# VHH binders against Protein Syd (syd), part 23

Target 1, 183 residues: Protein Syd (syd), of Idiomarina loihiensis (q5qw09)
Amino acid sequence: MKTLEESIDALMTRYKENVPVRYTEYVEEWNSPIYGTVIDENTVEWTPCRQPEALNFDDLESALEMSFHQSIKTLFGRWYAGDLALDYQGHTISLLQTQSAEDGERLLENITGHILMKRRLKQPETVFIGLGSEDDGLLVTIDNQSGAVGLEWVGKEQHDVLSDSLAAWLDNCQPQVETDKNS
Below, E stands for the ipSAE of ESMFold2; O stands for the ipSAE of OpenDDE; V2 stands for 0.75 times the mean of E and O plus 0.25 times the DockQ between their complexes.

## First folded at step 20 (VHH; framework vhh_4orz_3)

Design W2 (from U4 with S53T; at its last look DockQ between E and O 0.69; V2 from the best seeds 0.75)
Fold by OpenDDE, look of step 20:
Structure W2 (fold): chain B 183 residues (1-183), chain A 121 residues (1-121)
Amino acid sequence: as target 1 above (183 residues)
Amino acid sequence: EVQLVESGGGLVQAGGSLRLFCAASGFTVSDNYMAWLRQAPGKRREWVALIHTSGRTDYADSVKDRFTISRDNAKNTVSLQMNSLKPEDTAIYFCAAKTPYRWRSTEYDYWGQGTQVTVSS
């Protein structure tokens, strides 16, 4: 049985091997360690690298008076990378990643907003980890309590469970062969 | 249908204040990035202020400590309080929104038509 860390690492390896040229949005002021060749003012090549320090969720957990499922913290705290264009059973998904410490802070803020939205709507708390490419309103989310990976329309409850665990789900994802800008 | 409608613009003397409003319909402002941008004649559109879904706010250096962005969730509106206005602040001001799930994007999903702000010397 693979650990989540192993599943993530394996995915990154597959991604590097199958997507040799990777583009993402260029945020110059971040000076992200993943940035390579700058293509233009808005686009840069990237290569993943390990985070020197995992993204810290402690302050957010304190502020929201909750604990995040460990899989969420592991996913966003292991690698600096551009978002990964993945194929899951013929569906294109953008798996969200953190590009730098500053980018991680942005992610945490958006997670905050998402949780607050869920609370306002009296829905189970989920955290978004990906975007469906077929519809702008479709999210891939983790149920914070169970760790289950599923699909969710923005502002709606998770309506489909794809996998009981993030590790299992990631193991069944493949890099999308068509290289698009990761953003 | 999504719509953003700005109001509150006008003519004001230097040192004066204005408060702009943006009324949103078709989506919830607290669930999205809300921003104010402005475009002066002959210049590029520039970002002015942003309020995150978390409620955190960011400002351009040129307006920091003078402008305040806020939202009213009950009314589904975003406001820009502009104090100590300068002639350089003269521009069309736009309200814009973008999804928080693509936070690195510099593109906004929805735009208002803009409201004119003129600061006389």
Scores: ipSAE 0.862, ipTM 0.929, lowest interface PAE 0.5, mean pLDDT 95
Fold by ESMFold2, look of step 20:
Structure W2 (fold): chain B 183 residues (1-183), chain A 121 residues (1-121)
Amino acid sequence: as target 1 above (183 residues)
Amino acid sequence: EVQLVESGGGLVQAGGSLRLFCAASGFTVSDNYMAWLRQAPGKRREWVALIHTSGRTDYADSVKDRFTISRDNAKNTVSLQMNSLKPEDTAIYFCAAKTPYRWRSTEYDYWGQGTQVTVSS
């Protein structure tokens, strides 16, 4: 019932409400629009902000002679944010975001590499949108043809389909809130 | 299972050239960010050159126009051509790799043991 845009915005709202102080890696040269209070030489607080111009996939689509599923373009074109630490049905997921237009260019470059790898391996084309936080080789991806959200190991096909659509999947993700440890 | 092995280091006079090689096993070099870093005695490790998954290259200002990073996908290797060497280029040179899926990270996931480059006056 919700549009994808509404699901993304609702998730961002839930994230801000449940993670009231958000940290990401600080690199002064990046001057990211999400940066707030600098905590130390490596750490900065951040707040999401809307992209004034959505990340543009047109040149990449032309170069690769393909079109990306609209859910991929909408996800990466809506907000500048840090990565979101999420829980999905007991699984820890880091949902990838871009922090700036320059960061978006890095994402597009790496999507290119991922697509070329899938073509070399003769696998269905997917686009990564997240990481399993417990294992760096585990990706959350969108199947470009169907829009299905699934898990895949780097270099392998999706082995577990989590949802038929990104919007539905996001609606079932919750911010991961750090609980007390050793208390 | 992932391994990076550097070679090609040695002693060279100022103004000379060397070519370093990094052989990778357990992953494909073109599917990763690949970099050269260096560490001189008593100094912090510093970044030297980077080749992106796309093949785009970046260099530290101190080596720009003198060093060239390149990749041989058939041999699964990365190399660093070092020209016009100066005594301040003396260091242990490390090959390193970073997953493109954590591209904002300033830390590298895998490192070689390094190869010594010594530039004499």
Scores: ipSAE 0.678, ipTM 0.841, lowest interface PAE 1.1, mean pLDDT 91
ESMFold2 (binder alone), look of step 20: mean pLDDT 86; pTM 0.872

Design W3 (from U4 with D109Q; at its last look DockQ between E and O 0.67; V2 from the best seeds 0.74)
Fold by ESMFold2, look of step 20:
Structure W3 (fold): chain B 183 residues (1-183), chain A 121 residues (1-121)
Amino acid sequence: as target 1 above (183 residues)
Amino acid sequence: EVQLVESGGGLVQAGGSLRLFCAASGFTVSDNYMAWLRQAPGKRREWVALIHSSGRTDYADSVKDRFTISRDNAKNTVSLQMNSLKPEDTAIYFCAAKTPYRWRSTEYQYWGQGTQVTVSS
């Protein structure tokens, strides 16, 4: 019943409610549409906003001679936002987002590198959407053929499937909230 | 485990050339952002050149058109060709790497120990 767009939007709403002040790195030259109050030379408050034109995958699809799964295009084409710190079944995940059109172009370059790596290793093609650890070894990815959301170590195939679809997976993610007390 | 080992530093006269090399182990250079940075005596470390995982290159204004970053994927190395060297290029030069999966970060995760470049008048 819920579309992927509805799941993404519901997550953004939950995120704003549970993380009422959100910080990201400030780079003045980026002039990102999500930037709010500048805290210092390196830190800015942010608020998500809809992309006026969705990030365009057409040139990349042509160059790589492939089609990306629609869930990937919808995820990265709907909002400008900072990365979302999420809980999924007790695990911390950073869901990747883009902050501006220029940031989207950097994402597309990095997706290119990831696809070329998968091809070099003769592995099923996936696209990263999140990080499952601070040391950058564990990715949350979408299998491009099936749309399945899974975990994979950089350079390896998905070893766990978390959900058969992105929408279902997002519906089971909750914002990660830090309190004044360490628990 | 990732290691970066620089070589090729030394003493050279102004106007001369030098090529630095960075040998990488524990990862593939073409899967990462690879950079050269330098630190002159008494100054903060500054970025010099970057080669993106896509192959695109970027340079600091002070070295543009004099320095060229490149990589050899078969040998898993990155190099920095430095031409028309000036005394102000004197510094310790570091090879550094960062993951494309945190592309907005300005911090590099892996560093070599550095190689000294000294340009005499």
Scores: ipSAE 0.643, ipTM 0.822, lowest interface PAE 1.1, mean pLDDT 91
Fold by OpenDDE, look of step 20:
Structure W3 (fold): chain B 183 residues (1-183), chain A 121 residues (1-121)
Amino acid sequence: as target 1 above (183 residues)
Amino acid sequence: EVQLVESGGGLVQAGGSLRLFCAASGFTVSDNYMAWLRQAPGKRREWVALIHSSGRTDYADSVKDRFTISRDNAKNTVSLQMNSLKPEDTAIYFCAAKTPYRWRSTEYQYWGQGTQVTVSS
């Protein structure tokens, strides 16, 4: 049985091997360690690297008076990377990643907004981890209580469960061979 | 249908104040990035202020401590309080929105028509 860490690492390996040229949005001020060749003012090549220090969720957990499922913290705290274009059972998904410490802070802010939305709507708390490529309104989410990976429309409850665990789900994801900008 | 409608622009003397409003329909402002941008004649459009879905706010250095972005969730509106206005603040001001799930994107999905702000010396 693979650990989540192993599943994430394996995915990154597959991604590097199958997607030799990777582009993402260029945020110069972040000076992200993943940045390679700058293509233009908005586009840069990237290569993943391990986070020297995992993204810290402690302050957010305190602020929201909750604990995040460990799989969420592991996913966003292990690698600096561009978002990964993945194929899952013939569906294209963008798996969200953190590019830098500063980017991680932005992610945490957006997770905050997402949780607040869920609370306002009196829905089970989920955290977004990916986007459907065909529609930005379709989210891949983790149920914060169960850890189940599923699909939900923005502002709606998780309507489909894809996997009981993030590790299992990631193991069944493949790099999309036709890669566009990862943003 | 998604729509953003700005209001509150006008002519004001230097040192004066204005409050801009942006009314949104077709989506919830509190669940999205809401921004104010401005474009002066002959200049590029520049970002002015942003309110995140979390409620955190960001400002351009040129307007920091003078401008305040806020939202009214009940009315589904975003506001820009502009104090200590300067002639350099003269521009068309636009309200814009983008999804928080693509936070690195510099592109806004929705735009208002803009409102003219003129600051006289």
Scores: ipSAE 0.883, ipTM 0.935, lowest interface PAE 0.5, mean pLDDT 95
ESMFold2 (binder alone), look of step 20: mean pLDDT 86; pTM 0.873

Design W4 (from U4 with S105K; at its last look DockQ between E and O 0.82; V2 from the best seeds 0.76)
Fold by OpenDDE, look of step 20:
Structure W4 (fold): chain B 183 residues (1-183), chain A 121 residues (1-121)
Amino acid sequence: as target 1 above (183 residues)
Amino acid sequence: EVQLVESGGGLVQAGGSLRLFCAASGFTVSDNYMAWLRQAPGKRREWVALIHSSGRTDYADSVKDRFTISRDNAKNTVSLQMNSLKPEDTAIYFCAAKTPYRWRKTEYDYWGQGTQVTVSS
């Protein structure tokens, strides 16, 4: 039985092995440790690396008066990486990642907005971890209470549960064969 | 259908103030990145201000402490209060929006038609 950390690491390994050329948007000022060859002003090659310090959720938890499910913190705090293009049961998903500490701060801000939206709409609190490739309005989310991975349209409740745990879900994800820019 | 409509532009003397408005339809402003950008004649379009879905705001250095971006969630609008205006602020001002879930994307998903702001000496 794999830990979440092991599942994430295994996925990253599969991704590196099966996607030898990886592109993402180039944000020069971030000076991200994942950046490799700059292709143009907007595109850079990347290679994942471990975060020296895990993304800190403490301030956000305090501000929102909540605790985030540990799987969320683990997912976004383990690797610096571009977003991963994955195949799940024939569906293409972009698994969101953080590229740098600064990028992580932006993610936290967007998580804040997402939680506030859920509260306003009186919906169960979820955190987005991925996007459907066909429609940016389709989110892969983690239910913050149960840890279940599911699908939801922006502004709507989860309508499908894909897995009871992030680890199990990630274990069933494969790198997408057709590689596009990761964001 | 998504639409952004700017208003509030005009002619003002240096040192004066204007308030721009952007009315959004087809999506919720409080759940998205909302930005103001401007383009002066013969110059590139430049970012001016941003309000995040979280409510946090960012400003270009050139307008910091003079401009204030805000939103009215009930009216689904975004505003730009512009104080201490300078001739250099003369430009067409655009309202734009993009999803917060692809935050690294430089391009905005939706644009208004723009509103002219002219600051005279």
Scores: ipSAE 0.880, ipTM 0.926, lowest interface PAE 0.5, mean pLDDT 95
Fold by ESMFold2, look of step 20:
Parts: C-alpha cells; structure tokens; sequence
Structure W4 (fold): chain B 183 residues (1-183), chain A 121 residues (1-121)
C-alpha cells in the first residue's frame, strides 16, 4: 500500500520517463528552480525537483479559520514542477503543481479565492488540484472534509467522485505523451 | 460570452481625479483576476493594478498610493479611482481578466476595447 508521497513520486518518475521533454512558461525574472533550456522568450524546458521546505499552509489556515486535508498539503508541498498532462480513464487533465516558492504563494492566494467562492455559494469546501483540457471551467478537486477526488464545474459542487483518496487516484493516472507543439 | 466594457475616460487637468469603470458580463468579477493595464502612444502596454479573486490588490510602483482598484460584486464591475493625475498617466486604459486556475499564464483571457485618459498640463 503506497503512501501518498510514494504515489506522487512514482507519478513523477513515470512522467519523466514518458514525457522526456517538458515545457512551461518562461519568465526570466522568476528564476524558477525547475527551469532548464530556454526555448524562446516565453518557453522553457523544465525538470521537477523536490521542495527543500514544503509549502506552508499554516498562515492560510489561520486566516481562513480552517484546516486543509493533508493530501492537499502533501500534493502541493512535495515537488516543484510544471503542470502534468495526464490521462485518467480516457479523460485529459492537467495536474497542477508549483514551480517555486513564489509560485506556491500564488497558488495559496488562488486557493483563498476558491474557498471564498465556495463559502459565498454555501457549498462544501473543495480545493482544486487539476483542470480539464477541454474546458477551463472543469476542475479536479479534493473535498476538504473527506479527501475524495472529484470533478467540479467552477461554482458547483463535485458531481463525479473519481476516487476516495488522492493516492489511489494518482496511481491510476498516466502521463500523456505530448507531440511537438505547433502553434 | 464574456465581455468587458470600459467607461469613464476623458480629459482631465494635472492634479485632478478620474474614475474608470469596467462592466463585466458572462462571468463573475470576484471569481477572477481583474486588472487594469494602460498603453501610452508609442509605448508598450503596461500593468497598472490588479484585484485578485482573494480580494488582494496590487499596484504598479508608478501609481501606488494614487490609484485604487475596487470591485462592486452587486453590479459585477471593477473600477479604478485615479487621483493626483500626471501627464504621464495619459494612455488608453484597458480592463482585463484571467482565470485564477491557470495562474502562471501571463496573457489575460479577456480584454475590453479600452478607454482614453488624457491628462493635460
């Protein structure tokens, strides 16, 4: 039985093996630890690296008067990486990651906005961890109370539970092999 | 269909004030990054102010303490209060929006057509 950390690490290994060249947005000023070869003014190759210190949720938990499910904190606190393009049961998803400590702070701010939206709508609190490639309004989320991974339209409750746990869900995700991009 | 419509531009004397408005349709302003950018003649477009979905605001150094971005959720609008205007604030001002769920994307998803602000000396 794999721990969540082991499932994340195994996924990262599978991703590197199946997607040997990985691209993300390049901004020179970010100086992200994942950056490798710069392709053009907007595009850089990246390689994942372990966070030396896990992204800290404590201040956000205090400000929002809540505790985040441990799977959320572990997912976003383990690696610096670009987003992972994955397949789950024939559906394309983008698993969100942070590429640096500064990017982690941006994520925490965006989670704040999402939680405030859920509270305004009086819906169960979830945290986004991924996006559907077909529609930016379709989120993969973790239910903060149960840890269940599900699909959710922005502004709506989870409508399709994909797995009872993040670890199990990740073990059933496979990297998508991207072709060279033409734009 | 998402639309952003700016209004409130015009001619104003240096030292004066002006308030710009951005009316949004097809999405909720409080659920998105909302920003003002500006472009002076012959210059690159530059960022001016941002209100994050979390409610946090940020400003370019050149307008800090003079401009205030805010939103009115009931009217689904964003505004930019511009005080102590200087001739260098002369530009076309654009309202723009982007999803917080692709936060590293540098381009904004939606743009208004812009409103002219002219500050005379």
Amino acid sequence: as target 1 above (183 residues)
Amino acid sequence: EVQLVESGGGLVQAGGSLRLFCAASGFTVSDNYMAWLRQAPGKRREWVALIHSSGRTDYADSVKDRFTISRDNAKNTVSLQMNSLKPEDTAIYFCAAKTPYRWRKTEYDYWGQGTQVTVSS
Scores: ipSAE 0.593, ipTM 0.800, lowest interface PAE 1.5, mean pLDDT 91
ESMFold2 (binder alone), look of step 20: mean pLDDT 84; pTM 0.853

Design W5 (from U4 with T99I; at its last look DockQ between E and O 0.78; V2 from the best seeds 0.00; counts 0 for: pae E 2.03 > 2)
Fold by OpenDDE, look of step 20:
Structure W5 (fold): chain B 183 residues (1-183), chain A 121 residues (1-121)
Amino acid sequence: as target 1 above (183 residues)
Amino acid sequence: EVQLVESGGGLVQAGGSLRLFCAASGFTVSDNYMAWLRQAPGKRREWVALIHSSGRTDYADSVKDRFTISRDNAKNTVSLQMNSLKPEDTAIYFCAAKIPYRWRSTEYDYWGQGTQVTVSS
């Protein structure tokens, strides 16, 4: 049985091997360690690297008076990377990643907004980890209580469970071979 | 259908105040990035202020401590309180929205028509 860390690492390896040229939005002021060749003012090549220090969720957990499922913290705290274009059972998904420490802060901010939305709507708390490419309103989310990976429309409850665990789900994801801009 | 409609612009003397409003329809303001941008004649459009779904606010240095962005969730509106206005603040002010899950994008998904603000010396 693979650990989540192993599943994430394996995915990154597959991604590097199958997607040799990777592009993402260029945010110059971030000076992200993943940035390579700058293509233009808005586009840069990237290569993943391990986070020297995992993204810190402590302050957010305190602020929201909750604990995040460990899989969420592991996913966003292990690698600096561009978002990964993945194929899952014939569906294209953008797996969200953290590109830098500053980007991590933006992610945490957006997680905050998402949780607040869920609370406002009196829905089970989920955290978004991916976006459907077919529809901007379709999210891949982790149920914060169970750790289950599923699909939900923005502002709606998780309506489909894809996997009971993030590790298992990631193991069944493949890099999308089409060179799409990761942003 | 998504729509943003600005109001509250006008002519004001230097040192005066204005409050701009942006009414949104077709989406929830509190769940998105809401921003004010402005464009002066012959100049590029510049970002002015932002309020995130989390409630965090951010401001351009040129307007910091003078402008305040806020939202009314019940009315689904965003406001920009502009105090101590200067002639340099003269511009068309735009309300814009961005979905939160693509936060790295500098592009906004929805735009208002803009409202003219003129500050006389």
Scores: ipSAE 0.843, ipTM 0.910, lowest interface PAE 0.6, mean pLDDT 95
Fold by ESMFold2, look of step 20:
Structure W5 (fold): chain B 183 residues (1-183), chain A 121 residues (1-121)
Amino acid sequence: as target 1 above (183 residues)
Amino acid sequence: EVQLVESGGGLVQAGGSLRLFCAASGFTVSDNYMAWLRQAPGKRREWVALIHSSGRTDYADSVKDRFTISRDNAKNTVSLQMNSLKPEDTAIYFCAAKIPYRWRSTEYDYWGQGTQVTVSS
């Protein structure tokens, strides 16, 4: 069995091989370590790079009086990357990443808001790791207690468990390939 | 359908105060980024204040220490308290929202129609 780190790294390798030129939003002042060639005022090429220091969840855990499942911390603490466009068993998913230390802080703020929403609604606490690419309301989440990866509508509980673990789920994700639109 | 409706604008003298309100329907303000932007006559629209889904607030340098963004989750509204107003604050003020799961986007997903604030010297 692969470690989670090995599964993340293998996915990143498959992604680079199947999507050799990768694009993300360009924000000049972010000066993200993943940025390559700027295409236009809103678009830049990117290449993943390892975080020199993993995104630190300690302050957030103290503030929320909780402990995040290790798979969440490992996923968001290993690479700086753009979001990965993936297919999982016919579902199109954007797997979320952080592009820089500053982007990581924005992620932590948004995780805070999500946890507070789950607490307000008295639902099991989850953390978002992905989006349905055609529907902004569909999330891929990790259940913080169990580590299970599942689908979740914003404001609702997980309704479909995709995998018992993040590592297993990632091993079964494939980079989204462009369909030939001229065939 | 998401709808944002601003109110509370009007005419005030320099040094005065106003409070703007933004009523939201079709989503919960505390689950989203909520912002105020403004557009002065002949100028581009500019960002003024932001309240994150986490509750953290940020302000443009030109309004820092004078304006306060807040939200009332029970009423599902966002407010902008504007103190020590200057003629340069004269603008149409817009409420805007952005979903938190695409936090890197520089575009707002939803916009109100705006409310006029006029500050006389």
Scores: ipSAE 0.410, ipTM 0.689, lowest interface PAE 2.0, mean pLDDT 90
ESMFold2 (binder alone), look of step 20: mean pLDDT 85; pTM 0.858

Design W6 (from U4 with Y101S W103S R104S; at its last look DockQ between E and O 0.70; V2 from the best seeds 0.00; counts 0 for: pae E 12.4 > 2)
Fold by OpenDDE, look of step 20:
Structure W6 (fold): chain B 183 residues (1-183), chain A 121 residues (1-121)
Amino acid sequence: as target 1 above (183 residues)
Amino acid sequence: EVQLVESGGGLVQAGGSLRLFCAASGFTVSDNYMAWLRQAPGKRREWVALIHSSGRTDYADSVKDRFTISRDNAKNTVSLQMNSLKPEDTAIYFCAAKTPSRSSSTEYDYWGQGTQVTVSS
């Protein structure tokens, strides 16, 4: 069985080999190590690279008086990358990634908002790791206690468990394969 | 109307060579990303090679140093020279085009119907 790190690395390899041209939001100020050719003022080509320092969750854990599941920390602390367009058993998913340390901070802010919402609603705490394409409100989340990967609507509990572990789930994710639009 | 038409496929012995062609109509190949992809029986479609509008080329690791993608701007065609072919190269080969986009999408905008390449042992 693969470690989560191995699963993440394997996915990045698959993505690089199967998605030859990759675009993402260009934030010049970040000077992200993933940036390649600048296409325009808002768009840049990118290539994933390992984070020199993993995204730090310590301050957020202190602020929220909680511990994040290790898989969440590993996922967001291993690579700098653009968001990954993936297919999982027919589901089109955008797997969230961070482009830089600054982008990581933005992510942590968003996670904060999500956790606070879950608490307000008295729901199990989850962390969003991706977006479903079916609806803007459909989230791929990790249950912070069990580590299970599932789907949930914003403001609702997980209604579908996709996998018991992030590693297993990622192993079954593939880069999105586009069909012929003219067929 | 946009159209991509592949040709040049066939049966070849291991170690042999083939050259595939893709004729484009309705758009200019030099203004777009042109790609070759392939799908083997029972396997998912995989990317093989790409030529950017800039002329830069990229290859899958499995075909590096064996395959060469090029374009003929005058004829509005893209080619894939395949050398040192292996049985594992057996697949339907597709020509595809991607227009410059601001999206990180994996989408190809246009596809050919594909051409069969069979490499025998």
Scores: ipSAE 0.017, ipTM 0.322, lowest interface PAE 7.1, mean pLDDT 91
Fold by ESMFold2, look of step 20:
Structure W6 (fold): chain B 183 residues (1-183), chain A 121 residues (1-121)
Amino acid sequence: as target 1 above (183 residues)
Amino acid sequence: EVQLVESGGGLVQAGGSLRLFCAASGFTVSDNYMAWLRQAPGKRREWVALIHSSGRTDYADSVKDRFTISRDNAKNTVSLQMNSLKPEDTAIYFCAAKTPSRSSSTEYDYWGQGTQVTVSS
């Protein structure tokens, strides 16, 4: 059995091997450790790097009176990276990552809003980890109680379980490199 | 209109060599990221080699030290020298171009029609 950390690291290696030109939005104020060559005012090359200290969920857990599933904390606390364009069983997914400590704080604020929405709707609490690249409202989420990875429309419950664990799910994701834009 | 045309594919014995060419029209190869990708039967398309506008090259681990991407700016072509070919290199090889952009997309903007490479034992 691969650990979650091993699965995340293997995915980063596969990503670098299959997506050698990686661009993201340049936000000068972030001073992100992933930034490489600045291409222009809005564009920078990036390379993933390990977080020296994992993104800290403690204050949020205290404020929300909850514990986040360990897989969520490990996913967002392992690497700084741009979002990863992935394929899972033919579905295109953007796997979310944080680019800097500042970006991590914004992620935590977005997670807070999502949890509060789930509580208002009296739905099981989930945390989004990915977006469907073709459909703005489609999320890939982790069920906070079980750790299950599933699909979820914004404002609704998980409707489809993809995997019982994040590690297993990541091991079956591949970098998306194919394009038909010229067809 | 941008066009990419591959040539040089064919049948070769394992251990042999082959050189692919990609002729570009409608844009300048040295202003873009130029790549070779391949797709084996029943498999996903995978990246093989890239040459940056700066001239920097990158290779997939599976072809490192066996394949060499290069370009001829005067002829507006990109080539892929493939040495020490293995049966696992059998695939349709595509030339592709990626214009530098603000998008974080992994998608290439322009594609050729592909050329078949078959490596027999």
Scores: ipSAE 0.000, ipTM 0.239, lowest interface PAE 12.4, mean pLDDT 85
ESMFold2 (binder alone), look of step 20: mean pLDDT 83; pTM 0.834

